# VH-VL binders against Jasmonate-induced protein homolog: the designs that were tried, part 37

Target 1, 185 residues: Jasmonate-induced protein homolog, of Atriplex canescens (Fourwing saltbush) (Calligonum canescens) (p42764)
Amino acid sequence: MASTQAMGMTEQQKKSVDEMVEKATNMGVNVQAQNSAVVSMINQTNVSMTFNENHNWSGSVVGTGYPKSIPTKQSRQFIHQGDAKDGSQGAVVYYGSNANGEPCGWLLAWCAPTNVTPTKPNRVYVDCGAQSKFDTISWDTIKAKLDVGPATTNFTDVDTETTIAAGVTSTGSFASVGAAFGLST
Key: E = the ipSAE of ESMFold2; O = the ipSAE of ESMFold2 at other seeds; V2 = 0.75 times the mean of E and O plus 0.25 times the DockQ between their complexes.

## First folded at step 21 (VH-VL; framework fv_iluzanebart)

Design y5 (from e6 with light chain Q27S S30R; at its last look DockQ between E and O 0.73; V2 from the best seeds 0.80)
Fold by ESMFold2 at other seeds, look of step 21:
Structure y5 (fold): chain C 185 residues (1-185), chain A 120 residues (1-120), chain B 107 residues (1-107)
Amino acid sequence: as target 1 above (185 residues)
Amino acid sequence: EVQLVQSGAEVKKPGESLKISCKGSGYTFTNYWIGWVRQMPGKGLEWMGIIYPGDSDTRYSPSFQGQVTISADKSISTAYLQWSSLKASDTAMYFCARIGDKSTHAFDIWGQGTLVTVSS
Amino acid sequence: EIVMTQSPATLSVSPGERATLSCRASSSVRSNLAWFQQKPGQAPRLLIYAASYRATGIPARFSGSGSGTEFTLTISSLQPEDFAVYYCQQYNNYPYTFGQGTKVDIK
């Protein structure tokens, strides 16, 4: 029944997010990342995903930049270098398709303060659904929601049967962000 | 000044629909998450879900997804909790609450509660 | 989903004495933890957020501590008006689950 459908993080999503956080952590250690968010994303959909856009509230991407494509069942990473005062705060949107071939989007946002404290924790925000949902994004609205957001979250769009899960943690010198872009079916 | 005022108590029969309200005042309604919390008789607090009235972004607890509808009408600064078909097990006190600013993160302002009684 | 477990279920404490309430999370919630007080017939009131920060207007006798999975609310000198049920809530993950509550009875 639609009224009994489980919309929370599945065990598979939790494992995928944990694996992506681990991959981000390993990358951050290997490059000796400082005051940054290391982001690892896995595409668990049936088609390749394409980068659409990013937004920066604080900091900017470094190195080779945002992955332009994430092939199905593969992961890609980037490093977002934070500003001295406000750390790394940004978002990315990737496009793909659902199981019915309909255009869809996945949005991942993160907040990785320069210094994590009880009142300034790491945060994530996620969204997904029809591609048209992302035609006009209010970044101020996303930031307001991110600023009071959790460290681990998920969202499922019932209309498109798309889903996204993400988590963030800190190893002291950088934040590790893991995300799984997927389908709920 | 900052207040959440809920609609009055309801006495209903199983199978009836119901929509209860939570009106915010004294702050910018569209800039804060509003959550709903259930308290069954003699029991504790249960987080049902939240809505961001500015864009209607809604997040449900898995236990309540598909069981209720959370909505908002930002033009009148009001959030809603709605059932299409009540069950006797829906008998409870229902609170709305606001998530505070980025320093707090927690439910800092609560409505007075709406008692819903569903009896055969 | 993170399960929050409070203990004890009920405390009986004399006014002027210390009350200690425990809250345990099934997995780390870091410092994303709040405490609420609920008196009979009333809405909950925020006491503590971020594990240890007092909300506006909360008396200094209320203090919170802990991080990760274990948290404590302490009422250093219990007053008669502190008779209530106390709830912890994590806000590290959706759903933002509450503990089952600790009832504080005044002897």
Scores: ipSAE 0.804, ipTM 0.911, lowest interface PAE 1.1, mean pLDDT 93
Fold by ESMFold2, look of step 21:
Structure y5 (fold): chain C 185 residues (1-185), chain A 120 residues (1-120), chain B 107 residues (1-107)
Amino acid sequence: as target 1 above (185 residues)
Amino acid sequence: EVQLVQSGAEVKKPGESLKISCKGSGYTFTNYWIGWVRQMPGKGLEWMGIIYPGDSDTRYSPSFQGQVTISADKSISTAYLQWSSLKASDTAMYFCARIGDKSTHAFDIWGQGTLVTVSS
Amino acid sequence: EIVMTQSPATLSVSPGERATLSCRASSSVRSNLAWFQQKPGQAPRLLIYAASYRATGIPARFSGSGSGTEFTLTISSLQPEDFAVYYCQQYNNYPYTFGQGTKVDIK
């Protein structure tokens, strides 16, 4: 059943997400991050990706801010410092293109509570597709979906053949978020 | 009173199309994921996929991607499960269910089920 | 995908006795675990979410415990109306997956 391996999270995507989580963990340990999401993203497309926008529900980016670009086959990181009450909850959108040169977007959202509990777990939400999909983002809608989301997820847009996978885990005093922005073929 | 009410039982032949429905009431339909769950005769529960009716964001289990279509019409608070060409192996009970709010975030409300029988 | 394994496949228990149902995940699902009850001819009903939290309207005799990969549903004093199949379901990883179920028969 070749279709199930092509349509779900591949072993390559899982490996890439795990590597990005590990990279985020190492960065967070090195800077002694607290009450934050340390986010590592890898660009597995064929062109550089450009930062489009962010959104904050709780907390804000610190340090050097959001990477303005992510070169092809490279990773970039940022730290999103949480608020005391609600932790780090935010999203980023990056633009690039698919194999046919069509404009595309990748959205990563995360929820990293100040204290992880059974009813307040770490969560991620992902989306990708044609760039026009991101012209009219409803952040309230994204938040509602994120609030009931899993710790590990993926999505593939069949029309553009774009894909995204992400995972989040607790790492002591901070959350490690890893994401892979890519093409499905 | 939060409810999900599904369309009635169906008896079909292989190769026919079918669209079954799940109507939500008593809550803001566009703010909650609706999922579909299959139960083959004598078997357990299988998650098929979910849709967010507010923006039609649809996520499929890999086992069901390309086998069914999940959709919604938010103007009438209704989600759908559709086959373009039924097979005998599609004979099963199909449930819709809502993922609850952020405090529960589990399938908290279920439809009554729609029995689909596909026989030669 | 995360495989959820339930044991035993069937459990026969007299009314008033304690029933213990097991659910194991192939990798950690943390506390992102729910339990459902399904009676013959009916839709499933949510019993437990977040491993140990009772859903609204669920009697106190139902309790859940565990985290990571091993989870337990306990019915402390089994009633005749508790005859059903019980399913665990993880929501830590997409795709979400159910266990195969434990049938509880009332002796």
Scores: ipSAE 0.849, ipTM 0.921, lowest interface PAE 0.9, mean pLDDT 93
ESMFold2 (binder alone), look of step 21: mean pLDDT 94; pTM 0.958

Design y6 (from e6 with heavy chain G100A; at its last look DockQ between E and O 0.77; V2 from the best seeds 0.78)
Fold by ESMFold2 at other seeds, look of step 21:
Structure y6 (fold): chain C 185 residues (1-185), chain A 120 residues (1-120), chain B 107 residues (1-107)
Amino acid sequence: as target 1 above (185 residues)
Amino acid sequence: EVQLVQSGAEVKKPGESLKISCKGSGYTFTNYWIGWVRQMPGKGLEWMGIIYPGDSDTRYSPSFQGQVTISADKSISTAYLQWSSLKASDTAMYFCARIADKSTHAFDIWGQGTLVTVSS
Amino acid sequence: EIVMTQSPATLSVSPGERATLSCRASQSVSSNLAWFQQKPGQAPRLLIYAASYRATGIPARFSGSGSGTEFTLTISSLQPEDFAVYYCQQYNNYPYTFGQGTKVDIK
């Protein structure tokens, strides 16, 4: 299959991430979130996605927990409550399939410090690819990359033609995280 | 003592392949991103991409995706920049640089540069 | 991709004078901005990170300010060794783009 789409963040991905950040912001305002990451994820693949696992470096999910599934072309949200010292720092992995029906995974990680400063900013890390890539995850390695990560990023796995983009911003007393899980073609 | 040492200058013809190197010492090589930066003659700095040598996680600038290959051999603390078929427009100085840890997020350590000249 | 625009392109100043260099981002980069100095024939040197924090070993005459889209590098008393090209770089989004540079000529 001759997929050669743009390898960087497309205008559609940028728009989708911005919409998810806005959705997270609206949810956080409605529940009066404090010292937390409000996370909104959209599934832009052709199949339903299933929750595989999470990891916590600081804080924990609250309320109804992580969405067990994200139906195709729909979004789901969760709130990750930070601790007093280090805020909200966590990751989730969702499984689905690519355009060829091959099993794939999408990983989203975030860092939302209790107090955002120039030297302690909000950060995201993303990854995607074949499902087997996520059989053995080194969370220490992910954390090391997250700790120097940007506020907005994307990744495309050329072999599976999967893509993921994410962004994080502060809104008052909480961080809004938006992510788009997708296919590169 | 922390340093990045790059391979020497190269004079090549169009169509030839090339792999230049960047060896890190004085720190734990696998724990830091290494980036590559191009500087064409008389021009500014261009971010090409980065690699995390610990797991070979590689991220490219869209302008350089498919144009070069960034790789690393963690067993010898070395990152690489590679072309399969050089063009005259690849003539430039190429730097490698380390991204600092969480308290200093920018490129804190730079290699000395490798001049690549592509001409007939 | 975030475009970083520097001004002026060239600044010619006498030793002891104050130099002010500007960097503008095409969209907010928060405080995720660094400044570098590059002398002829040398690798760049990190001067400022996080918009306003001096890197280790950088003289106090160098200072940075700004956030969002507008940033300034100030050299409070220009020394002869400060002849160089100065670059800003954002690290808010991949790719981590550089400005085109400001050349500081010392008269």
Scores: ipSAE 0.743, ipTM 0.888, lowest interface PAE 1.5, mean pLDDT 92
Fold by ESMFold2, look of step 21:
Structure y6 (fold): chain C 185 residues (1-185), chain A 120 residues (1-120), chain B 107 residues (1-107)
Amino acid sequence: as target 1 above (185 residues)
Amino acid sequence: EVQLVQSGAEVKKPGESLKISCKGSGYTFTNYWIGWVRQMPGKGLEWMGIIYPGDSDTRYSPSFQGQVTISADKSISTAYLQWSSLKASDTAMYFCARIADKSTHAFDIWGQGTLVTVSS
Amino acid sequence: EIVMTQSPATLSVSPGERATLSCRASQSVSSNLAWFQQKPGQAPRLLIYAASYRATGIPARFSGSGSGTEFTLTISSLQPEDFAVYYCQQYNNYPYTFGQGTKVDIK
């Protein structure tokens, strides 16, 4: 049976997410990250993406901060240091354009508990679509959805033909988050 | 008491439209994902998709994307499953269920089910 | 998607004896796994979440174990009300998926 699952995670998306998780893992090992989320994002769109905003529920970015841009077909990384109680929990929004040049946004949120347990697993939440979708974000709503979210997910916005996939895993003392920002076309 | 109460059984013809409902009570409806699960006669459970009624964020299983519409009306604490043109193969029991809070993460509360029969 | 495979398809057990049900995931789901019980004409009922945690009101004779790809539901000292179909479900990866079920019948 040939797949026509445009809304599901494609083989290419899964490969890209896995590569970003591996890149995050390598970075976290190299810097000896502790109680943090190491996040790697790849821009699979046709234009450079620009940083719009972040949100913190727990922890904060360290080092040089969030990448201000992600060039076409390139990846960028950051480290989000968790606090002792609730670990690293945050979100980022990047803007770009779809294949028709329409302004679009991609949102990645993660939860990386200080200690992963069966009832406190790593989680991700993703969203994408028209840039106007992100004009007013209810971070409480995003958090509520993230708190029961999966470790691996994707979303495709049919109207803009944008897509996003992400995954998170524990690697010893830190979590590795990989995300692919892309187009469904 | 937390409950999900579904609309009654439906007998339809192929090509007709249908919208079945799932009303939540005893909790804050807008703060929990509601999912839909299909059970074809004599078969197991199939996850169809979920909606977050607070902002209408809707996610579908790839198998059901484009085949049904999941929606909610938060003003009356009700989620819906809708077909624009029923097929005989849509004959099944349809359950709604709530995804629990951060401690459970699983479908902790289920509706009683709505039997949909589609035959010529 | 992650395929959940249950075994056996049917299990015949005498009341008072032990039943052991297996659930295998096609890839790791960590501990993001639930078990449900369904009796004829009824909605499913949550038994176990997070692989091994009993839901509210579930008797101690139900226990879950496993992580990663292999999971077990054990029902010690089966009671007459335990004869039903049991489903596992993963919630690690979107889309969430169920196993095909194990029917537990009276021997």
Scores: ipSAE 0.835, ipTM 0.916, lowest interface PAE 0.9, mean pLDDT 93
ESMFold2 (binder alone), look of step 21: mean pLDDT 93; pTM 0.950

Design y7 (from e6 with light chain Y94W; at its last fold request DockQ between E and O 0.62; V2 from the best seeds 0.80)
Fold by ESMFold2 at other seeds, fold request of step 23:
Structure y7 (fold): chain C 185 residues (1-185), chain A 120 residues (1-120), chain B 107 residues (1-107)
Amino acid sequence: as target 1 above (185 residues)
Amino acid sequence: EVQLVQSGAEVKKPGESLKISCKGSGYTFTNYWIGWVRQMPGKGLEWMGIIYPGDSDTRYSPSFQGQVTISADKSISTAYLQWSSLKASDTAMYFCARIGDKSTHAFDIWGQGTLVTVSS
Amino acid sequence: EIVMTQSPATLSVSPGERATLSCRASQSVSSNLAWFQQKPGQAPRLLIYAASYRATGIPARFSGSGSGTEFTLTISSLQPEDFAVYYCQQYNNWPYTFGQGTKVDIK
């Protein structure tokens, strides 16, 4: 079976994630977000990405919902409102193609507790690869990984040459999540 | 009760292959990340990579990507660290460690270490 | 990659005295910081997680403090079994990284 490998976050990925965190922060401030995750995603691939699926462990999307598409080289945002007890914990999967035109997927998961504490930090989990990787997702498995995940991470799928990076930080009363969906060239 | 038990010390020559093991017991092996840590002689600790045995999700630190293979066989609760061609600079102590539950978040259980010596 | 820098490299302390070990991160790691103890020929042992929480079975003489970029491990009254090397580790950013260690020696 194919082994998935991780590579470090490049300077370009760090810049893109920081820009998306800033976009999320600006949006959250403008709408006075509370107990929520404001999520900004940039599509750094060569084709439009389409929304496939979401999952909620706690909270739900508000407003106009999940962006149905993310055009190439553009960003889109959504707000995920947390529950009073457990905050905002969710995931999204977007589909697109790699440089060879092969169908691929990108998964972003986040945990933004109602109250961030040393033992309940903000967390992210990312994954990407062939679209078939996401045909049947074990959300229990994703949650287990997310629950011990870092606040900033990345992943590169060697077989499809896809990559994803994400970061989360607290901004006042909400969390700002930035993600970059891309290709490893 | 909760334990990680590693395979024994190895003395190898440059160019040889090697696969060392880390067997977990006393807990549900597939529900925890397992990682490998290198300690060069007289030096500190370095994370090499981690694997989630439940689905074989494997993440490498950049310095070790392409240098080693991390794998697991969940049917026997065992993780592996493997070299296809050892170098003298691979001489080190190698530990496996488990990431704890969501509140602990840190590497709470460690194997006893496997000393690998690579010399002519 | 987050660089973790420990100081001093070596502490010489008498039994029964207080030891204070420092760890600085190259950028904020929030409270995602752990401390480990390692004796020669042994595996590291988790002492502190989340900057200030003692792991199960760790004596009260071990305490941690700090957040962001600066962290401290304090051993309030050194016992003979406490002479070891101590490492800090951040788990805020993948890849996770260790400091280079502080050796606590008997004076």
Scores: ipSAE 0.845, ipTM 0.913, lowest interface PAE 0.8, mean pLDDT 92
Fold by ESMFold2, look of step 21:
Structure y7 (fold): chain C 185 residues (1-185), chain A 120 residues (1-120), chain B 107 residues (1-107)
Amino acid sequence: as target 1 above (185 residues)
Amino acid sequence: EVQLVQSGAEVKKPGESLKISCKGSGYTFTNYWIGWVRQMPGKGLEWMGIIYPGDSDTRYSPSFQGQVTISADKSISTAYLQWSSLKASDTAMYFCARIGDKSTHAFDIWGQGTLVTVSS
Amino acid sequence: EIVMTQSPATLSVSPGERATLSCRASQSVSSNLAWFQQKPGQAPRLLIYAASYRATGIPARFSGSGSGTEFTLTISSLQPEDFAVYYCQQYNNWPYTFGQGTKVDIK
């Protein structure tokens, strides 16, 4: 329950996050550390999504790594262990298709500082659209936008009719990051 | 020295197009979000949308999506707000504003405003 | 969208007295809240960010407090130049939203 209070999560995402936390705990990963993020993603599109890449500004994925795929209408999760100074800050890109079968991408970035303060809050940045949009990513530009971003956001790419929503909240011992990858239909 | 300077007041008729501008100076224009805010006569402030001029990343509030176009020309440090067909209900003051650095996270610099009047 | 509700709509205060303005969010915005002052015919001016931090050049008589859903702007000793409309604005959730404003009038 503590791990699933993040805004923007469906019931399916909440259940999956709880199961992943227990699995990671059984592997000896401390998902209750204050500098970690539990990242949950639900695929609301009509096709399976595949992992393309990640980026780390602070911390790294633990356990079995980033989900290789996210089946249609299902959720997948990973745990990102932050460092002691700067917490968990990273991004992932997944590929899929829109309603017309055109290749598309979804980008989720998060910032979960070790010490959350009024001037250093949890942040999220999202983007989606044609897959080619993600061929050349300036991670410095994404970080600059993330650093002034909200804790909860969404975006719709009108050209591809793709959408993404995400939110981040502190759950006492960790940050809970939830994202929904979808279509604007 | 950081400044946003907007184009002058406009008087238009319904159905006409309009593009108003917001020029930034005294800072690196491409490194900050620029937003547009509407204030209807006698009313409060409404966030319309934002653009990151460095990569043209543009976000709209839902009530303004499809109603206006936000754009930028980074070569002349200028952001734009544009209507393809004005309505009388578009009569308002329009401000541009910059979102500050990571410590502020708020509109820290504002343009002087552009009054748009749509009538008759 | 998060609805920001300000109260009162109008506040009549004598110069030198304390003004207290309230802002309520329809759901938690943590400390991601700013206050703006707008004088007639002028652009808004940032007063407070992060709920309680004064922006550059803002006099110490302006202070902000609160977190979550309830926020307060206090002007400890009202000056003639402080008669204006004050807006709160949340930046926790996109789209960002403003309160409807509180007009501070001379009593």
Scores: ipSAE 0.893, ipTM 0.936, lowest interface PAE 0.6, mean pLDDT 90
ESMFold2 (binder alone), look of step 21: mean pLDDT 92; pTM 0.938
ESMFold2 at other seeds, look of step 21: ipSAE 0.840; ipTM 0.918
ESMFold2, look of step 22: ipSAE 0.850; ipTM 0.919
ESMFold2 (binder alone), look of step 22: mean pLDDT 92; pTM 0.936
ESMFold2 at other seeds, look of step 22: ipSAE 0.824; ipTM 0.912
ESMFold2, fold request of step 23: ipSAE 0.873, 0.796, 0.877; ipTM 0.926, 0.896, 0.927
ESMFold2 (binder alone), fold request of step 23: mean pLDDT 92, 92, 92; pTM 0.942, 0.938, 0.942
ESMFold2 at other seeds, fold request of step 23: ipSAE 0.813, 0.827; ipTM 0.906, 0.907

## First folded at step 22 (VH-VL; framework fv_iluzanebart)

Design z7 (from y7 with light chain S30R; at its last look DockQ between E and O 0.54; V2 from the best seeds 0.76)
Fold by ESMFold2 at other seeds, look of step 22:
Structure z7 (fold): chain C 185 residues (1-185), chain A 120 residues (1-120), chain B 107 residues (1-107)
Amino acid sequence: as target 1 above (185 residues)
Amino acid sequence: EVQLVQSGAEVKKPGESLKISCKGSGYTFTNYWIGWVRQMPGKGLEWMGIIYPGDSDTRYSPSFQGQVTISADKSISTAYLQWSSLKASDTAMYFCARIGDKSTHAFDIWGQGTLVTVSS
Amino acid sequence: EIVMTQSPATLSVSPGERATLSCRASQSVRSNLAWFQQKPGQAPRLLIYAASYRATGIPARFSGSGSGTEFTLTISSLQPEDFAVYYCQQYNNWPYTFGQGTKVDIK
């Protein structure tokens, strides 16, 4: 017998990611973004999240940069301008706490090629868990995983009861990235 | 040259433990995800989960989370699929497969399969 | 999450004829779609990736097409060695999911 639990993202996670993709799309259209990733992140945890670090494989953030904090139950956005050859490829790490008050981290990575093709699709990679997991990150390892990653995924860390879901899609001349940082149910 | 070689067939009883293996050769084992796929007798293919041997990052299909353990020993280029307590319903063919390069993204190399039979 | 539905379940064709196999996704998988062939007693073999690209060593009689939610595998002139089960598989979302298979039999 088939079960709905055989799927990766819950319906609630899918809805949250879709809403964040829509917010990213609306922002990108409004500013006429080109060759970029427009990223929208919602904090579905019980505390404010704080920016820890970023990494760039291709391109760089524009405007006022990465949101320094994401208040609980709110979303924040940024635009990452791509390079001519390899588009926008980057990652961010935000810190917060789980339901027990333990320090935790959420990592979002994206790949938005300058030209999306069947063999060069948009991709995401996600991770979350104890904050110490992110004390020493091998960005080469994250890139290798991102390069073969899906367009939509989620991850739940059983030990900390944290979860993250993300999706990416093309919107004309830019990519819309949506992510939900949360606690598992 | 690139290949995955799995351990041999197993005949077990319910309640016994089992660990089957998948050895990679001809490529840098730590740089590719390895997945496990179940095929029950007369049935189709089911993705069970994947591991990145370089850092042991392990992701499970929801249907298999908590049912099996996927692991790897990168020093001998080997991935494992493990049961703590087998059930008769675990009788199946089990394949390991590698996720290909950044252009392919699909399971491009498969092991030959390991038949696991669980009966009283 | 993403259900892959193949049709028909069984396709009976004569050698030398064209076979067309269908695969439908419950939501868009863009071009992140692969086709596999599995012969009796063997491991699956990658035929097509990225919806339409042939894997190494796959004969030109195999072709794939489609994007989004609808995909086809076409075998232009069936050979005796092509009688097998064919699976589609999406890799747009984790977890990856397979269709239930289409068996291609000798008429």
Scores: ipSAE 0.840, ipTM 0.914, lowest interface PAE 0.9, mean pLDDT 92
Fold by ESMFold2, look of step 22:
Structure z7 (fold): chain C 185 residues (1-185), chain A 120 residues (1-120), chain B 107 residues (1-107)
Amino acid sequence: as target 1 above (185 residues)
Amino acid sequence: EVQLVQSGAEVKKPGESLKISCKGSGYTFTNYWIGWVRQMPGKGLEWMGIIYPGDSDTRYSPSFQGQVTISADKSISTAYLQWSSLKASDTAMYFCARIGDKSTHAFDIWGQGTLVTVSS
Amino acid sequence: EIVMTQSPATLSVSPGERATLSCRASQSVRSNLAWFQQKPGQAPRLLIYAASYRATGIPARFSGSGSGTEFTLTISSLQPEDFAVYYCQQYNNWPYTFGQGTKVDIK
């Protein structure tokens, strides 16, 4: 039986996520971010990735907005400013292709509460696969999963051989979110 | 009352297939992750994987990737754990458990367990 | 993945005494830590979540503390029904991982 939708980062994914968290932290410190999620994403696929969609449950993107593209083997960042009550809670979807040139998507969702507590921790949710998976997204369903999600996770889609990993940590007055969009090869 | 009720004990031979069940009641089955946990004889607990029955989103622990299939039939509020070819090392107690809501982030409700014995 | 290490493996305690169980994570799990009780032939039962919050219906003699990598479960006055195996479990990372358990035996 070939069910392969596994959780558990490879050493390379862990390193990449840690590097993206560090980039997000450095950016957040440099701009003195407050009550926000600073998000850093690396494209570890073979093609440029393009922004498709975002969703906000709480807060909104600021500054230069969502990166329109993420070149191959490059990282891009954005800052999502939280609301006073519920902090920063949002999602992004980027499109690209797999090793066979098939259209694929990567979804990253985060929850960065205004005040992190033991019962209101930082959380992430990730998904990836065929681009058609993202044609109609139930954002209520994604939120329900995110609300009980971990601080660090990954997902690999067997059919497209795509993978995504993400982590979030609290850094002083903001959360640092790191994500790696890739191929499982 | 919220509960998970599992199918009965199984005695199988190596190479046979098996599908065990976990039926939820007293709550909205499609709104909660259901996980499967293995306990080998005399050993601790191992998380095998989870499913969100609402959209069948299924995630596996690396140790169990490719070893079992987790599925759900939301029309009858039931999650499943399935082997295509059992091994003697699959002899264990298998629990299903629900991940609680955002107030409680851990396995808050457990099934009674299904003992699977694989012996030749 | 995150390794959870419990100590001691077995704790012999008389009824009415205090029991202190330790759990250590191989890397920070913040406060994303749960404790479970399992009696012979039964499913595990959630005792503590978020490191220190008692689950519904859990007696006040159970308390949890800690954050980061070091956690404790304290049973302030052991009752006969408390002789069981206790597991810690992290939910900071998927996949979840459990400690190997601490058996609390009657002395």
Scores: ipSAE 0.835, ipTM 0.919, lowest interface PAE 0.9, mean pLDDT 93
ESMFold2 (binder alone), look of step 22: mean pLDDT 92; pTM 0.935

